# VHH binders against Uncharacterized protein AF_1724: the designs that were tried, part 32

Target 1, 305 residues: Uncharacterized protein AF_1724, of Archaeoglobus fulgidus (o28550)
Amino acid sequence: MEEKFRNCILGLAVGDALGMPVEGLSIENIRQLYGEVRDFLPSPYGDLNAGEWTDDTEQMVVLAESILETVYFDPENFAERLKRWFLETNSRRIGPSSTKAISNLMRGVHWTRAGVFSDTCGAAMRVAPIGLVYHFSLNLVERYAEISARVTHTGTAAIGGAVAVAVAIACNVLDFSDEEMLEEVLRRVEAYDNLLAEKIRYANEISDRDVEYAVEKLGNSISSLDVVPMAFYSYFAGKDFEESLIKAVNAGGDADSIAAICGAIKGAKGFAIPERWLEGLKDREFLEELATKLYELHMRIVKLT
Short names: E, the ipSAE of ESMFold2; O, the ipSAE of OpenDDE; V2, 0.75 times the mean of E and O plus 0.25 times the DockQ between their complexes.

## First folded at step 20 (VHH; framework vhh_nb_b201)

Design x2 (from v4 with G35A; at its last read DockQ between E and O 0.93; V2 from the best seeds 0.87)
Fold by OpenDDE, fold request of step 23:
Structure x2 (fold): chain B 305 residues (1-305), chain A 119 residues (1-119)
Amino acid sequence: as target 1 above (305 residues)
Amino acid sequence: QVQLQESGGGLVQAGGSLRLSCAASGYISDSDAMAWYRQAPGKEREFVAAITSGGDTYYADSVKGRFTISRDNAKNTVYLQMNSLKPEDTAVYYCAAMYTEGYTYTEYWGQGTQVTVSS
């Protein structure tokens, strides 16, 4: 179980870092520039080196640290930490919805009203710690995923996306089969957004098709309606961690988020991360320690219940 | 477009105090937050302090209890009172203003002011 925590957290970061260089590119552009991305690359804009990760991982860390502080998820604490993070970080790859929400928070708007009506994937990309720590209760996972999403995003697909990812991670940690996991994810996501649920279902159905087909059908924009299904496609389409992530990254578009989510879900399943990616990953030790702390927190909570 | 102009930097002995000012050409009341950052030679820029339009203040751990950020909306100026200065506080200090209009985020930066703390 601890290994799954580790692999989930590291997998998220690895996916983020792998996808970072090709964020915003089409599949065709990726092919023209790189052929196929299989390893870390520096940002074409010069702001990040190979192996460095973006706001996806940073916000995941913020959520993780919030949970570590409060034991049970506290949206007020999370909101405060988001503001602090926003001020402290040098990253300016933050999504527009998150930025606006954080702006609202900074202006004194309560977290219950600061979230913006948007379906972008900011909540889904960061939600992994919730799926990990609280997997002892899928209802709690869903609840916390929803609440955490609403701090910044109030679109039904954004919320549903966060729920989908968190529940998938929890199910994987609990050693659910892929079929069981998908059933649980779809059942819960349908309560928020039917279109998202349908697309996630479809992602599994087309897992035998190539990435081009998947992007054509599911999309690869910054919307949770695209990102989350594509992440699930990549998860199902790959036979191991490496293949899944390569598919996710080379999908283009919001590649860092697609790959981050895919990596988190795949890691939580227990698939090994290639050593070459781990060796090149920024702050690997920090992330490993973070995963350990989350695991210890989980154990503490379970022991107390 | 908002222009920021820092002032108040200089040479000071360890244990001394400085007060930095940042004058903005625009309304700081319209900003999400005003902040101070610093960059020492050979180091990355780091967060020092911020004050949000909602009135919340944030400080880097390294300056907590020693530095105080404040603002005067009438003067469109943000201040950084730096007490108990240490040699490791030596850096160029930059003022930043953060604005969000709709879904567009914009940061404005000053040119910086040198703070040197001698041992």
Scores: ipSAE 0.911, ipTM 0.966, lowest interface PAE 0.4, mean pLDDT 96
Fold by ESMFold2, look of step 21:
Parts: structure tokens; sequence; C-alpha cells
Structure x2 (fold): chain B 305 residues (1-305), chain A 119 residues (1-119)
């Protein structure tokens, strides 16, 4: 089970770093410039080196460290840590909805009111630690994912997206079949946003189609309505970690988030990450230690219950 | 355009104190946060302290308990009281102001003031 925690956390960071250089590009632009992205590339803007990740991974770390401190999810602690992270980070690849929500928090708005009405994928991209630590109760995973999303995002697709990702991760740690995992995800997401649930179902139905078809049907914008279904498509469409991540990155658009989420879900199933990507990943050892701490926290919680 | 001007730096012996000031041209009450960062030669800029418009304060672990950030909204000025100074605190100290308008985030930076702590 510890390997699944490790591969979920590392898989998220690998996906983030793979997608970082091509975020915002169309499939056609990626094809013409690179053919197919298969490895880490440096940022074309000079702000990040090959193998470096973005706010997706940073915010996942913030959430992980929050629950390591409080044991059970505490939204006030998470909100406090988001403010500290925003002040301390040297990276400014931070989504506009998260930035506005953190601005509200810094101005003294309580976390129950600071979140912005937005469907962008910032809540879904960071939620992995909740699915890992609390997988012993899918209902708890759902509740904590929803509350964690509301700290920054109040859009129904944003909240539903965080629930979808956290539940998928938890189911995969529990060794659910893809069919069983999808059923649990859809049942819960449906209560938050019907269109999102429909698009996740369709992502599975078209998993035999190529990436261009999937992007045409599902979209690749920063909206949770696009990113989350595309991440599920990529998960279902690839036979292993490498194939899923290559599909996710080459979808273009919000490629780093699509690939980060896909990598988290695929890693939680236990798929091995290619060693060449781990060798190039920034702060690999720190992320491995984080995953070990999350696993040990889970084991401590279940021992007490 | 918000302009920031730091002052109060200088040479001090280890164990001593300095008080930095940052005068702002824009209202600091309108910011998300006012902050101090520092950069030693050959090193990356690092966070020192921040005060948010909501009134919360934040400190790097290396300075917590020794440094105090405060503000005077009437004078549009932010302060950093630095006590128990160590040679490792030697750096150029920068004041920063952080604003969000709608979904647009903007940072403003001062020119910096040198703090040198001798053994």
Amino acid sequence: as target 1 above (305 residues)
Amino acid sequence: QVQLQESGGGLVQAGGSLRLSCAASGYISDSDAMAWYRQAPGKEREFVAAITSGGDTYYADSVKGRFTISRDNAKNTVYLQMNSLKPEDTAVYYCAAMYTEGYTYTEYWGQGTQVTVSS
C-alpha cells in the first residue's frame, strides 16, 4: 500500500513537470513543435528547468502538510498554510482563482466565505493527499475533498472535480476495478454537478479513441469540466503509467493539470513510474518522504480506530 | 504604480538591533500583504516576514522570535524590528507590497537597504 502512496505523490509531480513546458499549446502546436512530448522539457520562458513542477504540486504539498499536522482535515489550518505558502513561494505560476481566494483570506475573510465562484481545476489538482490518507472511508474522503475545495473554489464543477479525483485515488488504493471506481466516482459527483459526471462517464466510453477526439469531446481548458474528464480519459486510455501520461500531456491546453491528476490516479493504482522521469524530477527525495509520512499517518489513524 | 522606499539599514555588531522602515506611495491598507524579503550575496531571495491587511503576521523560521513586523496605516509605513542580530542576517532587505485587483495579482518592490552584522 505504501508503494501506491509513493506513486500517487510522485505521479502527480511527474505529470505536472511533464505538462509544464507545453501548457496553453494546442495539440497541433505540440505536434508541429515536438511531434509528441515524451520527456521533461525546460520552460520556454526561462522560469523553470526540465523536471520542475508548478503550483499543482506545491499546493498538493501544502494540503499534505496540513493534514500531517492536524491528522484530520482542518480547513482553517489549510487556509493558514495557503497564505504562508503564497508569501514564501518563489514560483508565480498560480491560478487566478486560487490567487483571488488567498487574497480574500489575507484581507481577513473567513475561509467559509473566501472561496471564489469558479470552476477552475485548482481544487482538484491538489486533492490527492485526502484520497490517500482517508481511503478507509469513501464518505470521509468525499466530505474532506468538498471542504478543501471550498477554501478556494465554490463552483459546482470545481467541488465535484475535487471529489472525483479524491474518490478515484481512494478506490485505486483499495484495489477497486476501473468499473467499480468509476461507479463510486459518478454516484458521488452526480450530486454536485451532473455535467461533470456525464463527461467523466463519457471519458471512459471513448477511452479507445485518440487524444484529438477526446479533446474535441471533453475539452482541455483550465475548467474542472474539461481537466478532470480529460485526466480520466487519459487514465483509462493508457495501458500503463507512461502511456497514460503521454496522452495527458499531449492533450495540450491545461496539460500540466491534466497530467498531474492523471499521474496521481494512475500512481494510486500502483503503476510503476518510468525511472527516467524519476531521475529528472525536482526534489524527488522530498516527495518520497512526504508520501511515506502520509502512509504512516494513515496507518496510525487506522490503528487507533 | 506603487513606490516603496526602505530605510534604516546599516552596520551593527552581533547581538544588536536595527529597525527598518518602508514608506509606500499607495495605501498599504489596500494591499493583501506587506512583506520583507532578503538576499545575501550569491544566494536566492528569501522570505523574512509579512503582515496581511487582515492583521495576521508571518515569519521565516530563522527569524521568528527575533524579528517583529508591524505597520502604521496612517503613516503608510511598514516596519521590521530586528533584535538579536546574527552575522547570518547580513543581506539586502527588500520591502514588497502585494495587491490583487479582480483576478490580477501585482507585486511592488523597493530598492533595498543593506544590513550588515559584524562578529
Scores: ipSAE 0.813, ipTM 0.937, lowest interface PAE 0.9, mean pLDDT 94
ESMFold2, look of step 20: ipSAE 0.806; ipTM 0.934
ESMFold2 (binder alone), look of step 20: mean pLDDT 87; pTM 0.884
OpenDDE, look of step 20: ipSAE 0.899; ipTM 0.961
ESMFold2 (binder alone), look of step 21: mean pLDDT 87; pTM 0.883
OpenDDE, look of step 21: ipSAE 0.901; ipTM 0.962
ESMFold2, look of step 22: ipSAE 0.802; ipTM 0.932
ESMFold2 (binder alone), look of step 22: mean pLDDT 87; pTM 0.884
OpenDDE, look of step 22: ipSAE 0.898; ipTM 0.961
ESMFold2, fold request of step 23: ipSAE 0.774, 0.777, 0.780; ipTM 0.924, 0.926, 0.927
ESMFold2 (binder alone), fold request of step 23: mean pLDDT 86, 86, 86; pTM 0.874, 0.872, 0.870
OpenDDE, fold request of step 23: ipSAE 0.908, 0.910; ipTM 0.966, 0.966
ESMFold2, last read: ipSAE 0.750, 0.777, 0.783; ipTM 0.917, 0.925, 0.927
ESMFold2 (binder alone), last read: mean pLDDT 86, 86, 86; pTM 0.873, 0.873, 0.872
OpenDDE, last read: ipSAE 0.910, 0.911, 0.911; ipTM 0.966, 0.966, 0.966

Design x3 (from v4 with S29D; at its last look DockQ between E and O 0.91; V2 from the best seeds 0.86)
Fold by ESMFold2, look of step 20:
Structure x3 (fold): chain B 305 residues (1-305), chain A 119 residues (1-119)
Amino acid sequence: as target 1 above (305 residues)
Amino acid sequence: QVQLQESGGGLVQAGGSLRLSCAASGYIDDSDAMGWYRQAPGKEREFVAAITSGGDTYYADSVKGRFTISRDNAKNTVYLQMNSLKPEDTAVYYCAAMYTEGYTYTEYWGQGTQVTVSS
């Protein structure tokens, strides 16, 4: 079980770092410049080196450290940590919805009102620690994922996307089959956003089609309505971690979020991450220690309850 | 456009104190936060302290308990009181102001003031 925690956290960071250099590119641009991205690349903008990750991984760490401090999810603590992170980080790859929500928090708006009415994927991309720690109760995973999203995002697809990803991760830690996991995800997501649920279902149905077809049908924008279904498509379409991540990153658009989410879900299933990617990953040891702490927290919680 | 001007830097012996000031040309009430950052030679700029418009204060672990940030909205000025200074605090200190208007985030930075703490 601990290996699944480790591969979920590392998989998220690997996906983030793989997608980082092609963020915003179309499939055609990626094909022309690189053929197919299969390894870490430096940012074309000069801001990040190969193997470095972005706000996807940073906000996941913020959420993880919040939970490690409070044991149960405490949205006030998470909001405080988001403000501190925003003030301390040197990274400026931060989405506009998160930026506006954190601005509201810094101006004294309570976390229940600070969130932005937006469907961007910032809530889904960071939610993995909730799926890992609380997997003993899928209802709790759903509830905490919803609340964690509302701190910054109030759009129904953003909230539903966070629920989808957290529940998928929890199901995979519990060794659900892909069919069982999909059933749990769809049942819960439908209550938040029916279009998102339909697109996740369709992502599974078209998993035998190539990435270009999937992007045409599902989209690759920063919207949760695109990113989350594309991450599920990539998860189903690859037979191992490497195949899924290569499909995810070569989708283009918000490739780092698509690949980060795919990597988290695939890692939670227990798929091994290619060692070459782990060797090049920024702060690998820190992320491994974080995963161990989350696993130890889970074990403490289940022994107390 | 907001202009920031730092003052109060200088040379001080370890254990001593300095008070930095940052005068702003615009209303600091409208900012999300005002902060102090520092950069030592050959190192990346690092966070020191911030005060948000909501009234919260934040400190880097290395300075917590020794430094105090405050603001005077009437003077459009933010302050950093630095006590129990250590040689490790030697750096150029920059004042920053952070604004969000709609979905547009803007940072303004001062020119910096040198703080040197001798053994």
Scores: ipSAE 0.806, ipTM 0.934, lowest interface PAE 0.9, mean pLDDT 94
Fold by OpenDDE, look of step 20:
Structure x3 (fold): chain B 305 residues (1-305), chain A 119 residues (1-119)
Amino acid sequence: as target 1 above (305 residues)
Amino acid sequence: QVQLQESGGGLVQAGGSLRLSCAASGYIDDSDAMGWYRQAPGKEREFVAAITSGGDTYYADSVKGRFTISRDNAKNTVYLQMNSLKPEDTAVYYCAAMYTEGYTYTEYWGQGTQVTVSS
């Protein structure tokens, strides 16, 4: 179980870092520029080096640290940490919805009203710690995923996306089969967004198709309606961690988020991460320690209940 | 457009104090936050302190308990009271104002003021 925590956290960061260089590019552009991306590359804009990760991993860390402080999820604490992170960070790859929500928080708007009506994937990309720490209760995972999403995003697909990813991670940690995991994810996501649920289902159905077909049918924009299904497609389409992430990254579009989510879910399943990616990953030791702390917290909570 | 002008920097002995001021001109009323950052030679710019429009204050761990950020809205000025200064605090200190209009984020920066702390 501890290894799954580690693989989930590292998998998220690896996916983020792999996708970072090709974020915003089409499949055709990626092929033109790189052929196929299989390893870390620097940002074409010069702001990040190979192996460095973006706001996806940063916000995941913020959420993890919040959970470590409060034991049970506290949206007020999470909101405060988001503000601090925003002020302290030099990275400005933050999504527009999150930026607006954080602005609202800085203006003194309560977290229950600060979230913007948006379906972008900011909540889904960061939610992994919730799926990990609270997997002893899928209902709690769903509840916390929803609440955490609402701090910044109030769109039904944004919330549903966070729930989908968190529940998938929790199910994988609990050693559910892929079929069982998908059933649980779909059942819960339908309560928030039917279209998202349908697309996630479809992602599994077309897992035998190539990435071009998947992007054509599911999309690869910053919307949770695209990112989350594409991440699930990549998860089902690959036979191992590497193949899944290669598919996710080379899908283009919001590639860092697609790959981050895919990596988190695949890692939680227990698939090994290639050593070459781990060796090149920024702050690997920090992330490993973070995963350990989250696992210890989980064990502490379960022991006390 | 917003313009920021820092003042109050200088040479001070370790253990001493300085008070930095940042005077803002222009459209300053809708800022999300104002803050101080610093950059030492050969190092990246780092966060020092910030105050949000909602009144919340944040400090870097390295300055917590020693520095205090405050704001005078009537004067459109942000202050940084720096006590118990250390040689490690030597840097150019920059004032920043953060704005969000719609979904667009904008930062305004001052020219910076040199703070030198001698041993």
Scores: ipSAE 0.892, ipTM 0.959, lowest interface PAE 0.5, mean pLDDT 95
ESMFold2 (binder alone), look of step 20: mean pLDDT 82; pTM 0.834

Design x4 (from v4 with T106V; at its last look DockQ between E and O 0.94; V2 from the best seeds 0.87)
Fold by ESMFold2, look of step 20:
Structure x4 (fold): chain B 305 residues (1-305), chain A 119 residues (1-119)
Amino acid sequence: as target 1 above (305 residues)
Amino acid sequence: QVQLQESGGGLVQAGGSLRLSCAASGYISDSDAMGWYRQAPGKEREFVAAITSGGDTYYADSVKGRFTISRDNAKNTVYLQMNSLKPEDTAVYYCAAMYTEGYTYVEYWGQGTQVTVSS
């Protein structure tokens, strides 16, 4: 089980770093510039080296460290840590909805009111630690994912997207079949956003089609309505971790988030990450230790209950 | 456009104190936060302390209990009181002001002031 925690956390960071250089590009732009992205590349803007990740991984770490401190999810603690992260980071890759929500928090707005009415994918991209630590109760995973999203995002697809990703990760740690995981995800997501649930179902139905078709049908914008279904498509369409991540990255658009989410879900299933990607990943040892701490926290919680 | 003017840097013996000041041309009450950052030669710039418009203060672990950030809205100035200084505190100290307009985030930085702590 510890390997699933490790591969979920590392897989998220690998996906983030793979997609980082092509964020905002169309499939055609990626094809023209690179052919097909299969390995880490430096940012074309000079801000990040190959193997470096973005706010997707940074915010996941913030959530993980919050849970490690409080044991159970505490939205006040998470909001406090988001403010500290924002002040400490030199990152230039912070999403606009997160930026506005954290600005509200810094001005003293309570976390129940600081969130922005937005469907961008910032809540879904960071949620993995909740799916990992609390997988012993899918209802708890759902509840904590929803609350964690509301700290920054109040759009129904943003909240539903966080629920979808956290539940998928938890189901995969529990060794659900893909069919069982999908049914649990859809049942819960439709209570938040019916269109998102429909698009996640469709992502599975078209998993035999190529990435270009999937992007045409599902989209690749920063919206959770696009990113989350595309991450599920990539998860279902690839036979292993490598194939799924290559499909996710080459979808373009919000490629770093599509690939980060796909990598988290695929890693939670236990798929092995290509060693060449782990060797090139920024702060690999830190991320491995983070995953170990989350696993130890889970084991402590379960032992006490 | 916000301009920041640091002052108060200099040479000090270990165990001593300095007070840095940062005068801002824009209203600091309109900012999300005001902060101090530092950079030693060959090292990355690191966070030192911040005060948010909501009134919260934040400190790097390395300076907790020794440094105090404060603000004077009437003078539009932010201060960093540095006590019990150590040689490892030697760096250029930068004042920063952080604003959000809609979804656009903007940082303004001072030119920096040198702090040198001798053993």
Scores: ipSAE 0.786, ipTM 0.927, lowest interface PAE 1.0, mean pLDDT 94
Fold by OpenDDE, look of step 20:
Structure x4 (fold): chain B 305 residues (1-305), chain A 119 residues (1-119)
Amino acid sequence: as target 1 above (305 residues)
Amino acid sequence: QVQLQESGGGLVQAGGSLRLSCAASGYISDSDAMGWYRQAPGKEREFVAAITSGGDTYYADSVKGRFTISRDNAKNTVYLQMNSLKPEDTAVYYCAAMYTEGYTYVEYWGQGTQVTVSS
């Protein structure tokens, strides 16, 4: 179980870092520039080196640290930490919805009203710690995923996306089969967004198709309606961690988020991460320690209940 | 566009105090937050302190208990009171104003003021 925590956290960061260089590019552009991306590359804009990760991993860390502080999820604490992170970070790759929500928080708007009506994937990309720590109750995972999403995003697909990813991670940690995991994810996501649920289902159905077909049918924009289904497609389409992530990254578009989510879900399943990616990953030791702390917290909670 | 002008920097002995001021040409009340950052030679820019429009204050761990950020909306000025200064605090200190218009985030920066703390 501890290894799944580690693989989930590292998998998220690896996916983020792999996708970072090709974020915003089409499949055709990726092919023209790089062929097939299989390893870390520096940002074409010069702001990040190979192996470095973006706001996806940063916000995941913020959420993880919030949970470690409060034991049970506290949206007030999470909101405060988001503000602090925003002020302290030199990275400005933050999504527009999150930026607006954090602006609202800084202006004194309560977290229950600060979230913007958006379906972008900011909540889904960061939610992994919730699926990990609270997997002893899928109802709690769903509840916390929803609440955490609402701090910044109030679109039904944004919330549903966070729920989908968190529940998938929890199910994988609990050693559910892929079929069982998908059934649980779909059942819960339908309560929030039917279109998202249908697209996630379809992602599994077309897992034998190539990435071009998947992007054509599911999309690869910053919307949760695209990112989350594409992540699930990549998860189902790949035989192992490496193949899944390569599919995710080379899909283009919001590639860092697609790959981050895919990596988190695949890692939680227990698939091994290629050593070459781990060796090149920024702050690997920090992320490993973070995963350990999250696991210890989970064990503490279960022991006390 | 908002222009920021820092003042109050200088040479001070360890254990001494300085008060930095940042005068803004635009309304600081319209900002999401005002902040102080610093950059020492050969190092990256570092967060020091910030105050949000909602009134919340944040400090780097290295300056907690020693530095205090405040604002005067009437004077359109942000302050950084620095007490118990250490040689490690030596840097160029920059004032920053953070604005969000719609979904667009914008930062404005001052030219910086040198703070030197001698041992």
Scores: ipSAE 0.902, ipTM 0.963, lowest interface PAE 0.5, mean pLDDT 96
ESMFold2 (binder alone), look of step 20: mean pLDDT 83; pTM 0.849

Design x5 (from v4 with T104E; at its last read DockQ between E and O 0.94; V2 from the best seeds 0.87)
Fold by OpenDDE, last read:
Structure x5 (fold): chain B 305 residues (1-305), chain A 119 residues (1-119)
Amino acid sequence: as target 1 above (305 residues)
Amino acid sequence: QVQLQESGGGLVQAGGSLRLSCAASGYISDSDAMGWYRQAPGKEREFVAAITSGGDTYYADSVKGRFTISRDNAKNTVYLQMNSLKPEDTAVYYCAAMYTEGYEYTEYWGQGTQVTVSS
């Protein structure tokens, strides 16, 4: 189980870093520029080096650190840490919805009202720690995922997306079959957004199709309606961690988020991450330690209950 | 567009104090936050302190207890009181202002002021 924590956290970061260079590109553009992306590349804009990750991983870390501080999820604490992070980070790749929400927070708006009505995927990309630490209760995972999403995003697909990813991670840690995991995810996501649930289901159905077909049907925009289903497609379409992530990254669009989510879910399943990616990953040791701390926290909570 | 002008930097001995000022051409009350950052030679820019429009203050761990950020909305100025200065505080200090209008985010930066702390 500890290994799954590690693989989930590292998998998220690896996916983020892999997708970062091709964010905003079409599949055709990726092919023209790189052929197929299989390893870390620097940002074409020069702001990030190969193996470095974006606000996806940064926000995941913020959420993880918040949880480590409060034991049980506290949205007020999380909101506070988001403000601090926003001020401290050098990243300027932060999504517009998150930026607006954080702006509201900075202006003194309470976290219950700071979230913006948006379906972008900011909540889903960062939610992995919730699925990991609280997997002893899927109801708690769902609840915390929803609340964490609402701090910044109040769109039904944004919230549903966070729930989908968190629940998938929890199910994988619990050694559910893919079928069981999908059933649980769909059942819960339907309560928030039916379209998202249908697209996730469809993602599994077309897992034998190529990435071009998947993007055509599911999309690859910054919307949770696209990102989350594409991540699930990639998860189901790949036989191992590497194949899933390669599919996710080369889908283009919001590639860092698609791949980050895919990596998190695939890692939580227990798939090994290729060593070449781990060796090139920024702050690998930090992320490993973070995963360990999250695991220890989980164990502490379970022993107390 | 908002222009920021820093002042108050200079040479000081270790243990000494400086007070930096940042005058904004626009209303700082309309900003999300005002902040101070610094960049030492050969190093990346790092966060020092910030104050939000809501009144919250944040400090880097390295300056907590020594530096204090404050603002005067009437003067459209943000301040950084730096006490117990150390050689490692030597850097160019930059003032930053963060604004959000709708979904458009904009950062404004000053030209910076040199702070040198001698051992």
Scores: ipSAE 0.911, ipTM 0.967, lowest interface PAE 0.4, mean pLDDT 96
Fold by ESMFold2, look of step 20:
Structure x5 (fold): chain B 305 residues (1-305), chain A 119 residues (1-119)
Amino acid sequence: as target 1 above (305 residues)
Amino acid sequence: QVQLQESGGGLVQAGGSLRLSCAASGYISDSDAMGWYRQAPGKEREFVAAITSGGDTYYADSVKGRFTISRDNAKNTVYLQMNSLKPEDTAVYYCAAMYTEGYEYTEYWGQGTQVTVSS
């Protein structure tokens, strides 16, 4: 089980770093420039080296460290840590909804009111630690994912996207089949956003089609309505970690978030991450230790119950 | 549009104190936060301290207990009281102001003031 925690956390960071250099590019632009992205690349803007990740991984770490401190999810602690992170980070790649919500928090708005009405994917991209630690109760995973999303995002697709990702990760740690995981995800997500649930279902149905078709049908914008279904498409369409991540990155658009989410879900299933990607990943040892701490926290919690 | 001017830097012996000031041309009460950052030669700029408009203060671990940030909204000025200075505190110190309007995030930076702590 510890391996699944490790590969979920590392898989998220690998996906983020793979997608980082092609964020905002169309499939056509990626094909013209690279043919197919298969490895880490430096940012074309000079802000990040090959193997470095973005706010997707940074905010996941913020959430992980919050629950390591509080044991159970505490939205006030998470909100406080988001403010500190925003002040400390050198990152230029912070989504607009997260930025506005953190601005509200800095101005003294309570976390119950600070979130913005937005469907962007910032809540879904960071949620992996909740799915990992609390997988012993899918209802708790759902509730904590929802609350964690509301700290920054109140759009129904943003909340539903966080629920979808956290539940998928928890199901995969529990060794659900893909069919069982999808049924559990859809049942819960439809209570939040029907269109998102339908698009996740479509992502599975079209998993035999190529990435260009999937992007045409599902989209690749920063919206949870696009990113989350595209991450599920990539998860279903690839036979192993490598194939899924290459499909996710080459979708373009918000590629780092699509690939980060896909990597988290695929890693939670236990698929091995290619060693060449782990060798090039920034702060690999820190991320491995983080995963171990999350696993140890889970084991502590289940001993209490 | 907002301009920031640091002052109060200089040379000081280890164990000594300095007080930095950052005067703003616009209203700091409209900001999300005001902060101090520093950059030593060959290093990236790092966080030192911040004060939010909500009244919270934050400090890097390396300065906690030695530095105190404060603000005077009426004077549009932010202060950094630096006590028990160490040679490792030697850097250019920058004042920053962070504003969000709608979804537009803007940072303003001063030109920096040199702090040198001699052993």
Scores: ipSAE 0.804, ipTM 0.934, lowest interface PAE 0.9, mean pLDDT 94
ESMFold2 (binder alone), look of step 20: mean pLDDT 85; pTM 0.859
OpenDDE, look of step 20: ipSAE 0.904; ipTM 0.964
ESMFold2, look of step 21: ipSAE 0.788; ipTM 0.930
ESMFold2 (binder alone), look of step 21: mean pLDDT 84; pTM 0.855
OpenDDE, look of step 21: ipSAE 0.904; ipTM 0.964
ESMFold2, fold request of step 23: ipSAE 0.773, 0.786, 0.775; ipTM 0.925, 0.929, 0.924
ESMFold2 (binder alone), fold request of step 23: mean pLDDT 82, 85, 84; pTM 0.837, 0.860, 0.854
OpenDDE, fold request of step 23: ipSAE 0.908, 0.910, 0.910; ipTM 0.966, 0.966, 0.966
ESMFold2, last read: ipSAE 0.762, 0.786, 0.767; ipTM 0.922, 0.929, 0.922
ESMFold2 (binder alone), last read: mean pLDDT 84, 84, 82; pTM 0.856, 0.852, 0.836
OpenDDE, last read: ipSAE 0.910, 0.911; ipTM 0.966, 0.967

